# Designs tried in a protein design chat: VHH binders against Protein Aster-A (GRAMD1A). Part 20

Target 1, 172 residues: Protein Aster-A (GRAMD1A), of Homo sapiens (Human) (q96cp6r367to538)
Amino acid sequence: SGRLLINSVFHVGAERLQQMLFSDSPFLQGFLQQCKFTDVTLSPWSGDSKCHQRRVLTYTIPISNPLGPKSASVVETQTLFRRGPQAGGCVVDSEVLTQGIPYQDYFYTAHRYCILGLARNKARLRVSSEIRYRKQPWSLVKSLIEKNSWSGIEDYFHHLERELAKAEKLSL
Short names: E, the ipSAE of ESMFold2; O, the ipSAE of OpenDDE; V2, 0.75 times the mean of E and O plus 0.25 times the DockQ between their complexes.

## First folded at step 16 (VHH; framework vhh_7z1x_3)

Design t2 (from s5 with D31S W101E E102Y Y105W; at its last look DockQ between E and O 0.03; V2 from the best seeds 0.00; counts 0 for: pae E 17.6 > 2, grease 24.6 > 24.2, placed apart)
Fold by OpenDDE, look of step 16:
Structure t2 (fold): chain B 172 residues (1-172), chain A 119 residues (1-119)
Amino acid sequence: as target 1 above (172 residues)
Amino acid sequence: QVQLVETGGGLVQPGGSLRLSCTASGFTFSSYEMNWVRQAPGKGLEWLSTIYDSGGDTYYADSVKGRFTISRDNAKNTLYLQMNSLQPDDTAVYFCARDYEYGSWFDYWGQGTQVTVSS
């Protein structure tokens, strides 16, 4: 039940695109601010090798549900995976755990970022997302989780794609 | 051509154990992340577990964490799922699924193997 949310080619090299998305870059900082994320913390990347590293993000997101809290705490764990000395590119898996929302114990969201270098200044970004259930919800609850989650996820990544496109133009 | 063949399913009583196997062919098995997923009657696909190519990193759905163990033998091109403390709601068809590195969660999976947990 995963969805492909971004599948685009940018005139940005794979390494630069990786830095924009997965370092403490001005691009990422600006983007998260636009999303109205607050209290953002980024741990450094750490791992046993350069090809396998992890980091943790924490932040607060606004919630639009009138019957619930106005914000939620989020813990995002990212795993960077580089397969050998590939000619540019990486995969980043993200697990996003949101606390303080209805049915938080039932699910979390997972995202896979795939950066593939196509040329020196050209890379493809693919982002897929999935709602993963920790336990089986009954049908009505599942429908609510799906509706609320996908709305937020799609908006987030569509916004990301737009901002990347803008950044691409500025780099030309 | 890429092929995945699941085996090891069957009927077990609650609390019992099963070990599923998935034999891969047609590709370099050791280069791919592999997954187990299942589909219960009338339900959608549920992700269960993932193992990276080196076998060092594993992930589990909370529904099976502590009960299921994913492993692989790259020399034998085989993926395993050890299932302990099985419950009736574990009844499903279990699939081995290959990860597609650059665009999708899965690109190939097998025919599946039926697991039925019933007293």
Scores: ipSAE 0.019, ipTM 0.248, lowest interface PAE 6.7, mean pLDDT 88
Fold by ESMFold2, look of step 16:
Structure t2 (fold): chain B 172 residues (1-172), chain A 119 residues (1-119)
Amino acid sequence: as target 1 above (172 residues)
Amino acid sequence: QVQLVETGGGLVQPGGSLRLSCTASGFTFSSYEMNWVRQAPGKGLEWLSTIYDSGGDTYYADSVKGRFTISRDNAKNTLYLQMNSLQPDDTAVYFCARDYEYGSWFDYWGQGTQVTVSS
């Protein structure tokens, strides 16, 4: 079952917000650095440039493990659906696979970003997330996967929401 | 005390129309952007439409674009949703909701009104 992490309006136009989140922007670079992500690579967006494009991000994230590895490798695949050249917005679906964590073969996380233009300098961002299982874990393992994954997802998106709010104030 | 009261729900046949109303009190209605959202049985909230305080700019979710029309009458403190070409998948409780602050969307909404679309 999914959870809604962000549902906020920003005084930033839909195209600018899309560029901040989904291009190799100064905002995205700074945000990922604040999250302590390293080894960040972004492929170009490729595919039908008008309607449907895909890119791959790879990066290293810190993990809190007192007795094991302090970091994990991530592959994130993003698929973008454009809504047109006017302030209509877009949808980006993200699938995130993490290597070097317990039970990594059991699950991945999925996120949907919806940007809707409300005015020239105003847009809504909705982000929802879910945990998708490749294999059915027994109940105790499932509880651990969900507790740790939701904690990380919530921290990431609450931090993103705060940074977007800061960035829009600088544009005012 | 902020209050939002939805009315106009009911049972309709597929292809039919309904007009929902939301009356507002306890705040300066003309200063707030207003929204319609719905919740289908067993599902989460789905945003449908937003209208700016001036009534000039309107926005719609893809699922209802072309079928639903949001409007407002600031003199009557009333928000409207005209729903046309209703289908069974439109069955839900419909809420009006107020945007309050920057970075927050829904701080007040009503009790909702049931819309049921069935043969």
Scores: ipSAE 0.000, ipTM 0.113, lowest interface PAE 17.6, mean pLDDT 81
ESMFold2 (binder alone), look of step 16: mean pLDDT 83; pTM 0.840

Design t3 (from s5 with D31S W101D S104W; at its last look DockQ between E and O 0.10; V2 from the best seeds 0.00; counts 0 for: pae E 13.2 > 2, placed apart)
Fold by ESMFold2, look of step 16:
Structure t3 (fold): chain B 172 residues (1-172), chain A 119 residues (1-119)
Amino acid sequence: as target 1 above (172 residues)
Amino acid sequence: QVQLVETGGGLVQPGGSLRLSCTASGFTFSSYEMNWVRQAPGKGLEWLSTIYDSGGDTYYADSVKGRFTISRDNAKNTLYLQMNSLQPDDTAVYFCARDYDEGWYFDYWGQGTQVTVSS
């Protein structure tokens, strides 16, 4: 459900793509810096099973607000499920909680990354997102939340897709 | 270039034992943590056990603790899984997997060996 933000094939293997997105990689570090994220921390992945792991990211994001705070704090919890060994790849579910924005108690965003290995040096990445409501906002407030949230989500993931395409070319 | 080959699967009666082997090539085996993982028909992946490179530490899922023993012989580039007290719900394809940096995913897998526990 939600919106599909990325559905693209990259000429890198599923394991490499997973490393680029979900380790503390030079790619991820550079991407977050381009997004102007600051105070970035990443916990190690941990869990009861190598096939089911969790980590937490914290960071500060910029907000365009001429009359108030210029930044907001974010806690992102990621849960990793490995796909079958023959196909390669993984699923990562992400929940993003933002503090310091209007109506912060009403909603959070969720993202699902799906990496599917297609060949040794070829994988598909799908990313879909949704807005999850904890409290039901009135229709005008809901429209505002949706407009601002989807604008940010679309910019983030379209930028990610472009940077992955650039990194793919450097590896060729 | 990296290759992992599992052997030792087969048909076993309930209560029986099997020893699986995984032969590694194309990398420095002694520098990597290694894992056993299984997939039963119609189920997802289940991690079973991890063994550290030369540090000696081993870890087991609760479902197999006390019944399965992971070991390795770095001189032979071989990973082992001794499975005792096998039951029908242990029926699965068993894979060895190389752990990649920080332990957050497996970058190379074997093709698997079938274990079937049936009377």
Scores: ipSAE 0.000, ipTM 0.185, lowest interface PAE 13.2, mean pLDDT 83
Fold by OpenDDE, look of step 16:
Order: C-alpha cells, then sequence, then structure tokens
Structure t3 (fold): chain B 172 residues (1-172), chain A 119 residues (1-119)
C-alpha cells in the first residue's frame, strides 16, 4: 500500500511552491543535481485544458547495487490538476518507470503531490507514494522490490522536504 | 490570432553555429515567457531554454547549457536562439513556444524549423 512521505506546511504561496517543484526552476535543478541525476530532459506541459496538463521527464539515476548496473534510465510521466485561481494549489500525479534494474517489468512507482494554499504565503505539501505491480511477483521477489524501492523513495522525498525547508528560510 | 514562425534552420557541420529566430504576432509578445523546444527523430519533445518577459532571466537544459543562448527583442516581437558548437545529436525540429501564466504550459507553437548537424 501507499505511504505518506511529506505532510508539511511551508511559508511559501501555493503558486510559488508549484513553480519550484513543477517548473524547471533553479530550486528543482539544484535539487536534482544534489540527487546526482544526469541527462535530465523535460517536455513542456501540454493538454487540452489549462487545468489538466501532462509532461514527461527523462533522466539517469545512480544505482548503488555492486552487482548491477551503476545507473538506470528513468521515464517519469506527470499529470497536473490545477485548482482554480481562487483556491490555489494543485495535484500532480507522477508515474516513474525505471529501466535497467532487476524485475523492471514487474513494477513502477507512483507519487501524488498535493499542494494546498492556506494563505497568500502559506501552503501545505502532501506527498504519498506507492509501488504498483504490472505482474504479480512471487513473495521473495516482491520483498526485494519493496526493500530496494522504498529505500530510494524515502530518501528522495526526505531530501526534498529538507531542501524545501532551506529554501523557505532563504525566502524570508 | 496568435502566430509563431520559426526561421534560421538548415544544414551545418559539427562544431558549427546557427541562429534561430521566432517571430510572434497576434498577442503582446513582451508580456509572455518564451521557450525553445526541439524534437529529434523518434524522440519526444525536449525543452531547451526559457526567457522571461524582461529578458533578464534565462534558463537552460543541461544538454545545451554553455552552447545555446536565448534572447529576445520585444520591439521586434522576435525570439532568438544562438546555437554554437553544434553536435549531431542536436539534429531536430526546433520550435518556439509561448508559456501560459508562467506555469510551463505551452499553449502556442510554431511550425518549427529543421536543424541538421552532419559531416
Amino acid sequence: as target 1 above (172 residues)
Amino acid sequence: QVQLVETGGGLVQPGGSLRLSCTASGFTFSSYEMNWVRQAPGKGLEWLSTIYDSGGDTYYADSVKGRFTISRDNAKNTLYLQMNSLQPDDTAVYFCARDYDEGWYFDYWGQGTQVTVSS
């Protein structure tokens, strides 16, 4: 099942927070560099509605498995659901497909970002994640997938939360 | 109606340079963030660069940083992309795209201009 990884209030407006996370902002660029992501590409947001948009990210991530590849290619698809200008905020669903890792055909990871505007310069960020299986692995394989995936996912979002907190302080 | 027209593409050897132009009409050009994107054969769209309305703030994808320069002339309603040190993997159709409400939603595109880098 899914896990709630971030549930925090920042002294940053919802629109600003959205720009930081879901545009190619200096914040996001720096964050991905810290994560040692390379070969990052970003498609434009597109869609028939201004409130429903989609984009694709591709990047290379480092892999720490000594017996496997040292890096993996990732395709991340993001879907944006904007809230009206009055309420502020948005929801972004992310599906992350990683190639070059054991049992890559069995699963992908999904993340939901929820930004809720609380005031002009205050917003709540909630991030939840889950592992979705395309095939049902036997128990041992599932355990390996879960162990490896959650370790990386938790580290990533905990790091993101810390960096957002730092950025928040700098903006004050 | 909103129109964007890209020009300046062509065939160039590796290491060469090209300067692309995008002429905008049908809207207040100076009020919008503008972008360059490209699509290589068999690949998806790739964002390259963004310039804000004042021309003071620019951003680049890692793939082109240090080689490409985005600029604009609001008086001429024109967006530019100076491309230096071109490589074969820069071969693509290049588009200028208008951003909507600074949300990285590109609501209008040109027809594109072909850039081919080959020896």
Scores: ipSAE 0.009, ipTM 0.239, lowest interface PAE 10.3, mean pLDDT 89
ESMFold2 (binder alone), look of step 16: mean pLDDT 85; pTM 0.858

Design t4 (from s5 with T50Y W101S S104D; at its last look DockQ between E and O 0.03; V2 from the best seeds 0.00; counts 0 for: pae E 16.5 > 2, framework grips, placed apart)
Fold by OpenDDE, look of step 16:
Structure t4 (fold): chain B 172 residues (1-172), chain A 119 residues (1-119)
Amino acid sequence: as target 1 above (172 residues)
Amino acid sequence: QVQLVETGGGLVQPGGSLRLSCTASGFTFSDYEMNWVRQAPGKGLEWLSYIYDSGGDTYYADSVKGRFTISRDNAKNTLYLQMNSLQPDDTAVYFCARDYSEGDYFDYWGQGTQVTVSS
C-alpha cells in the first residue's frame, strides 16, 4: 500500500512552492543534481485534447543494487491539477517508469504531491507514494521489488524535504 | 466563489447504470469546458470525458467509450455523466472538473461522488 513520505508545512507560499517543484526552477535542477540524476530533460507543461496539463521528465538514475545495471533510464509523467484561488496550491500525480531494471514489466511507482495554501507565505506539502503492479508477481519477487523500490523512494523524498527546508530558511 | 458538487453515485450491480450530476456555481457555466475524472482505489486519477462549452463536441477515454455519455444543461448549470454497462473496474470516486480557459488544465473540481459496482 501507499506511504506518506512528506507531510510538512513550509513558510513558502503555495504558488512559490509549486514553482520550485514543478517548473524548470533552479531548486529542482540543483536537487536532481544532488540526487546524481543525469541526462535530465523536462518537457513543457501542455494539455492534451484540452483535458489536463502534463509534462514528461526523462533522466538516468544510479542503481546501487548489485543485481542489475549500474544505472537506469526513467520516464516520469506528471499531471497537474489546480485547486483554484480559493484553496491555493495544486495536486500533481506522478508516474515513474524505470527501464532496464529487474522485473521492470511488473511494476511502476506513483507519487501524489499535494500543495495546500495555508496563508500568503505558508503552505503544506504532502507526498504519498505507492508501488503499482501491472502483473501479480511471485511473493519472493514482490518482496524484492518492494525492498529495492522503497529504499530509493524514501531516500529521494526525505532528501527533498530536507532541501525544501533549507530553501525555506534562505527565503526568510 | 466557484463550486462544483457531484451527486448520483451509489452502489450498482455489474451491467447496471448510473447517472451522475455535477452542479456548478460561482461562474458562467456555459463559458467553460467541463470534464469527468475518476480515482479508483489504489490508482491515480483517470480522465474520462470532456464536453465543450457549447455542449456539442465530446471526447472519451478508451476505457469508457461506448458506455459513458457526457452531456450538459447550461440553463441548469449542470454536467451529466450517463454510465451504462458498469463493471467492477468502474468502482471509483468520480469528480467533475472545470477546464481552465487559459491553460487547458483543471482549475476547479468537486469533492467527488462514490460509485461502487459490485454483485
Scores: ipSAE 0.014, ipTM 0.256, lowest interface PAE 8.1, mean pLDDT 88
Fold by ESMFold2, look of step 16:
Structure t4 (fold): chain B 172 residues (1-172), chain A 119 residues (1-119)
Amino acid sequence: as target 1 above (172 residues)
Amino acid sequence: QVQLVETGGGLVQPGGSLRLSCTASGFTFSDYEMNWVRQAPGKGLEWLSYIYDSGGDTYYADSVKGRFTISRDNAKNTLYLQMNSLQPDDTAVYFCARDYSEGDYFDYWGQGTQVTVSS
């Protein structure tokens, strides 16, 4: 099962919060740069409906690998859902595949972002994550995958929460 | 089948009060967060209030904070909205809405109950 990493109300409306996180925004670009992600590309959102769209991000992340490459390539596929064009919020499901690391064919990570509009200038963001296995690793390997993955996921989303809190203060 | 039925609307004078009820059936009411929304004539939907499944945490739109109180009775499968100090711009159809537990979408709505505030 997964872990809940963000469950917070921000003084930013739901559409603005969605733009900050899920458009090609200055907030997103700055955040990814702070995380030291490089080679960042974002496809446009595409789909047959404003209520169901998909995009792909590619980027390079730093990794703590004492005996090999100090970075890894990532492909992140995001799928956006909403009930209708007037819905106050959205859900984005993200699947993250990391390339060039040991055990890469064993797992990927999945993240669900839920934005709910509470008022014109207030929205709730929930983010939960899980590790999904494509092959069942032995116990020691699974422990290493989970330790390293959860460390990275927690650092990323706790940093995101702090940056959102900073940005909401500038909007007031 | 999931069903939400709003009742308690009517005609009131400015400054008056009403209590709306929303009776739920076809699902485990206590497992779901619930909302009140309204639609004034010729306008879009306006979110008003939100309550956690346990009834503990509540949230309100600025337009109704201090005047409206959301509550729930999970033993009776009923959501409430106490509306005080009603004014003509509160005239609308009021709906209760179930939050989707995985993804913060409203997935079920009632037919609504009309509230009219007029002298």
Scores: ipSAE 0.000, ipTM 0.131, lowest interface PAE 16.5, mean pLDDT 83
ESMFold2 (binder alone), look of step 16: mean pLDDT 85; pTM 0.861

Design t5 (from s5 with S104D; at its last look DockQ between E and O 0.04; V2 from the best seeds 0.00; counts 0 for: pae E 13.7 > 2, placed apart)
Fold by ESMFold2, look of step 16:
Structure t5 (fold): chain B 172 residues (1-172), chain A 119 residues (1-119)
Amino acid sequence: as target 1 above (172 residues)
Amino acid sequence: QVQLVETGGGLVQPGGSLRLSCTASGFTFSDYEMNWVRQAPGKGLEWLSTIYDSGGDTYYADSVKGRFTISRDNAKNTLYLQMNSLQPDDTAVYFCARDYWEGDYFDYWGQGTQVTVSS
């Protein structure tokens, strides 16, 4: 059902990695700009406790479409779970809804980020993704949805992994 | 084979102190965040404290903050818990535990050591 896109150890601590990915950080701002995302808004994190929080991002992404729109609107809902208030790591579940594309009502994508602190300045990041269907398309349409979605997901997360590795080097 | 062995438990009077040890083998101890947890009679596991691999960052549950101190010696593959100002409600079996991936707290823990606080 899902694909593992990142499974890497970085020489940055778990708290720092969380801040880079899940705060309104210079790293995140720069990364989204490199991806050519525009109209980016991030809500603050809020929720029942420091161990369970939620935020919403909205942004516009470029899409490759020779005969249609060149961009699409996205709403991404992120839910953060911590093992405890002072734990060295977290899980973030992301649900991504894309609007302005063919078959947009059929599916959304889901991503799980797992950060585990291994040391003060060392953490593991795992990211896995899946495509979730609200409606079952005919087989040809499903193949097109999966081809296009996986291409975008793989490009995004492989780029993220490279930029994290670059940022790790600059901090050392 | 991963092995964790707790020692240092025993009977102590209220207000007393104990130092627990946990000797690790079968894995690269210095790569892992380590924990102390306890289980009082008839109750579930209670997380007490966590220490990162280098010993610089430590975390405590509110119930033990200020009384217990976690430490480690990576050269000896040993985790420690210094327990001061012990009270009868600290009576429990104490376990050391290694964190594990995928959202569960622990993938390995020892057999535990009994701590009994009574007058």
Scores: ipSAE 0.000, ipTM 0.156, lowest interface PAE 13.7, mean pLDDT 83
Fold by OpenDDE, look of step 16:
Structure t5 (fold): chain B 172 residues (1-172), chain A 119 residues (1-119)
Amino acid sequence: as target 1 above (172 residues)
Amino acid sequence: QVQLVETGGGLVQPGGSLRLSCTASGFTFSDYEMNWVRQAPGKGLEWLSTIYDSGGDTYYADSVKGRFTISRDNAKNTLYLQMNSLQPDDTAVYFCARDYWEGDYFDYWGQGTQVTVSS
C-alpha cells in the first residue's frame, strides 16, 4: 500500500484547483521551478474522451543521493479522469519513471490525485503515493529504494501543499 | 450490497479472441458509467475502456483501440468486453469497475478474471 500525503480542503473551486495543478499554469510552473526541476516539457492533454485524457511530462530533477548522479531524467505519465462538467472534480493518476538512478529497472512511483468539489469555492485534495516494483529486489535494496524514494516524494507533496495554501490566500 | 463479478477469462493463443462479462448486482446498473481495467504482473492498474449508462458513448485506451469493444446489456445488468487480436502484452487480470466516488476512482470492482495470451 501507499501513503496518504495530502488530505486537505482548500478554498478554491475544484475546477480552478484542477487548472492550477494539471494545466500549464503559472502556479505549476512556479512550483516546479521551486523544486529545481529543469528542462520541463508538458504535452497537451489528449484522448478520445472528454472524461479520459492523457499527457506526458518530462523533466530533470536534482539528486542528493551520493550513490547516484547529481541529476536524473524523469518521464511522468498522467491520466485524467472526470465524470463531466456537471459533477466537478477529477482524478489524476501519475506514473513517474526516473532514469539514471540506482535500481531504476526495479521500480517506479505512482501517485493519485483526487479533487472533490465541496462547494463553489471549496474543494478537497487527496494525494496518495506508492512505490511499485517491477521486480522483487533484495531486502536491503528494497530498503534503499524505499528510503530514497519516500524522502523525495514526501518533500515534494508537502511543499505542494504549502504552496497551494499560499495560493489560496492570494486568491481570497 | 454492490457486487461485480467478472467471467470469461482464460488462456488463448496470440491472435485469438475472448469475451469477458461482468455481472453487476446491488445497484441500479443502468445509472452508472462502467469501466474495464487491467493489471499486468508487476504493473499498475491500466484503464482500458469506458461505456456510459445509455451505451451510446464508448471510449478506449490507445493500447486496445480497434481491438477491444465494450458493450453493456442493462436488462441483464451485464458489462462486456470483446477482445480480438490478443497479444502477449494483453496478459493481465481484467476488472470491471464502477464510477469513482468521493476521491476513490473505483469505488467498486470485482475479483477480476485472468487473461493469459501465450503460444
Scores: ipSAE 0.007, ipTM 0.260, lowest interface PAE 10.1, mean pLDDT 88
ESMFold2 (binder alone), look of step 16: mean pLDDT 85; pTM 0.867

Design t6 (from s5 with D31S W101E E102S G103P S104D Y105W; at its last look DockQ between E and O 0.31; V2 from the best seeds 0.00; counts 0 for: pae E 11.6 > 2)
Fold by ESMFold2, look of step 16:
Structure t6 (fold): chain B 172 residues (1-172), chain A 119 residues (1-119)
Amino acid sequence: as target 1 above (172 residues)
Amino acid sequence: QVQLVETGGGLVQPGGSLRLSCTASGFTFSSYEMNWVRQAPGKGLEWLSTIYDSGGDTYYADSVKGRFTISRDNAKNTLYLQMNSLQPDDTAVYFCARDYESPDWFDYWGQGTQVTVSS
């Protein structure tokens, strides 16, 4: 199921949008810096074919926790699938594991990015997210996990959408 | 259980028109973007058009832009594709798809309706 965070058309082609989000681009570097992510490491994309590739990102994020650590370590694994020869675009599935937070053993987050080419200089980006549980939390713990996680996910993707909108205007 | 049923296909001469319908059940139709895709003989799947849940924003592949019109009736849980100026290259099985995002399209497609454009 999950929650839809971005569902927008941008005046940038599908391959360019993919490069902005999923390569080591100036856009991505700037965006992560704005989010105050530190210790950022990106592996190269690798896999059996151009249509099925995988990479790993590691980074440190700030967290709002007055009673504990002020930062957390993240491992994000991204798997890219291309959508075929005529339909410019791709699907990227991301799994995000965060360490150094309460109840880290209970859950991780998953995100699906769908880029669909609509024209030479137009593409749709759809991003949806879900919280996946490895252990079933008690109801009060589940509410805490979901409140904090959805707050962070929504802030991240709404910020991403704003930065994409700014970047497309500079190219017009 | 999600169900999509396409109808309205058939045999038509070049230059002709057809209107396809897709009836949806098992989900809140008005909350989802809907798509038309097709598969021509010996070809892969081709995305044709998307309509957002509001019905106001529509998008088309270059191959059909200006000839095909996507629309929806949320009260009837029905998606439409008006196809004008049909050409032999439009011969294909046409599918409606909920949320053209899944790598495994089978579970989000209808069973398809055949469109054949020939003299």
Scores: ipSAE 0.005, ipTM 0.241, lowest interface PAE 11.6, mean pLDDT 83
Fold by OpenDDE, look of step 16:
Structure t6 (fold): chain B 172 residues (1-172), chain A 119 residues (1-119)
Amino acid sequence: as target 1 above (172 residues)
Amino acid sequence: QVQLVETGGGLVQPGGSLRLSCTASGFTFSSYEMNWVRQAPGKGLEWLSTIYDSGGDTYYADSVKGRFTISRDNAKNTLYLQMNSLQPDDTAVYFCARDYESPDWFDYWGQGTQVTVSS
C-alpha cells in the first residue's frame, strides 16, 4: 500500500510551490544535483488543455545497494491536474520506471503530489508514494524490492521537504 | 455513515450577509479538517476556506478573505461560514467538505446549499 511521506504547510503560495517543483526551476535543478542525479532531461509540459498536461523526465540515479549496478537510468512520467484558476493548487501523478536494476520488470514506483493553496503565500503539500507491481514476485523478492525502494523513496522526499523548508525561510 | 448537511443558504442583496451551517454526523467531527467550497453556474469547484480540528488555524482563498469567516463548534458537530459583504459573483452552491489525511483533499461532501446574491 501507499505511504504519506510529506504533509506540510509552507509559507509559499501554491503557484510558486508548483513552479518550484514542476518547472525547470533553480530549486528543482539544485535539488536534483544534491540528490546526485545526472543526465537530467525535462520535456516540456504538453496536453490538450492547461488543466491536464504531461511531461517526461529522464535521469540517472546512484544506486547504494551493493547488489547490482552503481547507477540506474530512470524514466519518470508526470501528469499534471490543475485545479480551477480560482482554487489554486494542483495534483501531479508521477510514475517512475527504473531500468538496469534487479527485478525492474516486476515493479515501478508511483507518487502523487498534492498542492493546495491556503493563502496567497501559503500552501499545503502532500506527497504519497506506492510501489506498483506489474507481476507478483515471490515473497522474498517482494521483500527485497520493498526494502530497497522505500529506503530510497523516503530519503528522497524527506530531503525534498527539508530543502523546501530551507527555501521557504529564504523567501521570507 | 458519514453525512454532511449544509443549511443557511438563500437569496440576499449585494452587501448583505449570510451564515451557513454544516452539520456533520457519522464520524468524529473534531478529528477532521473541514472546508467550505463552492460551485458557481458554469464554473468548477472553488475552495474557499479551511479550518483545522482545533479551530485555531483558519485559511481563506483570496476571493473571500476579509469577508468570510470559517468557524466550528465541535460539541455540536457543526461547521459555520459567516459571509459578509456578499457580491453577485458569490452566487453559487456552497458545500461543506471533509478533509482526510490522504492524497485526496476531500472525501465527503454535503448536498450543498444555494446562495444567490442579486438586487
Scores: ipSAE 0.022, ipTM 0.390, lowest interface PAE 4.3, mean pLDDT 89
ESMFold2 (binder alone), look of step 16: mean pLDDT 82; pTM 0.836

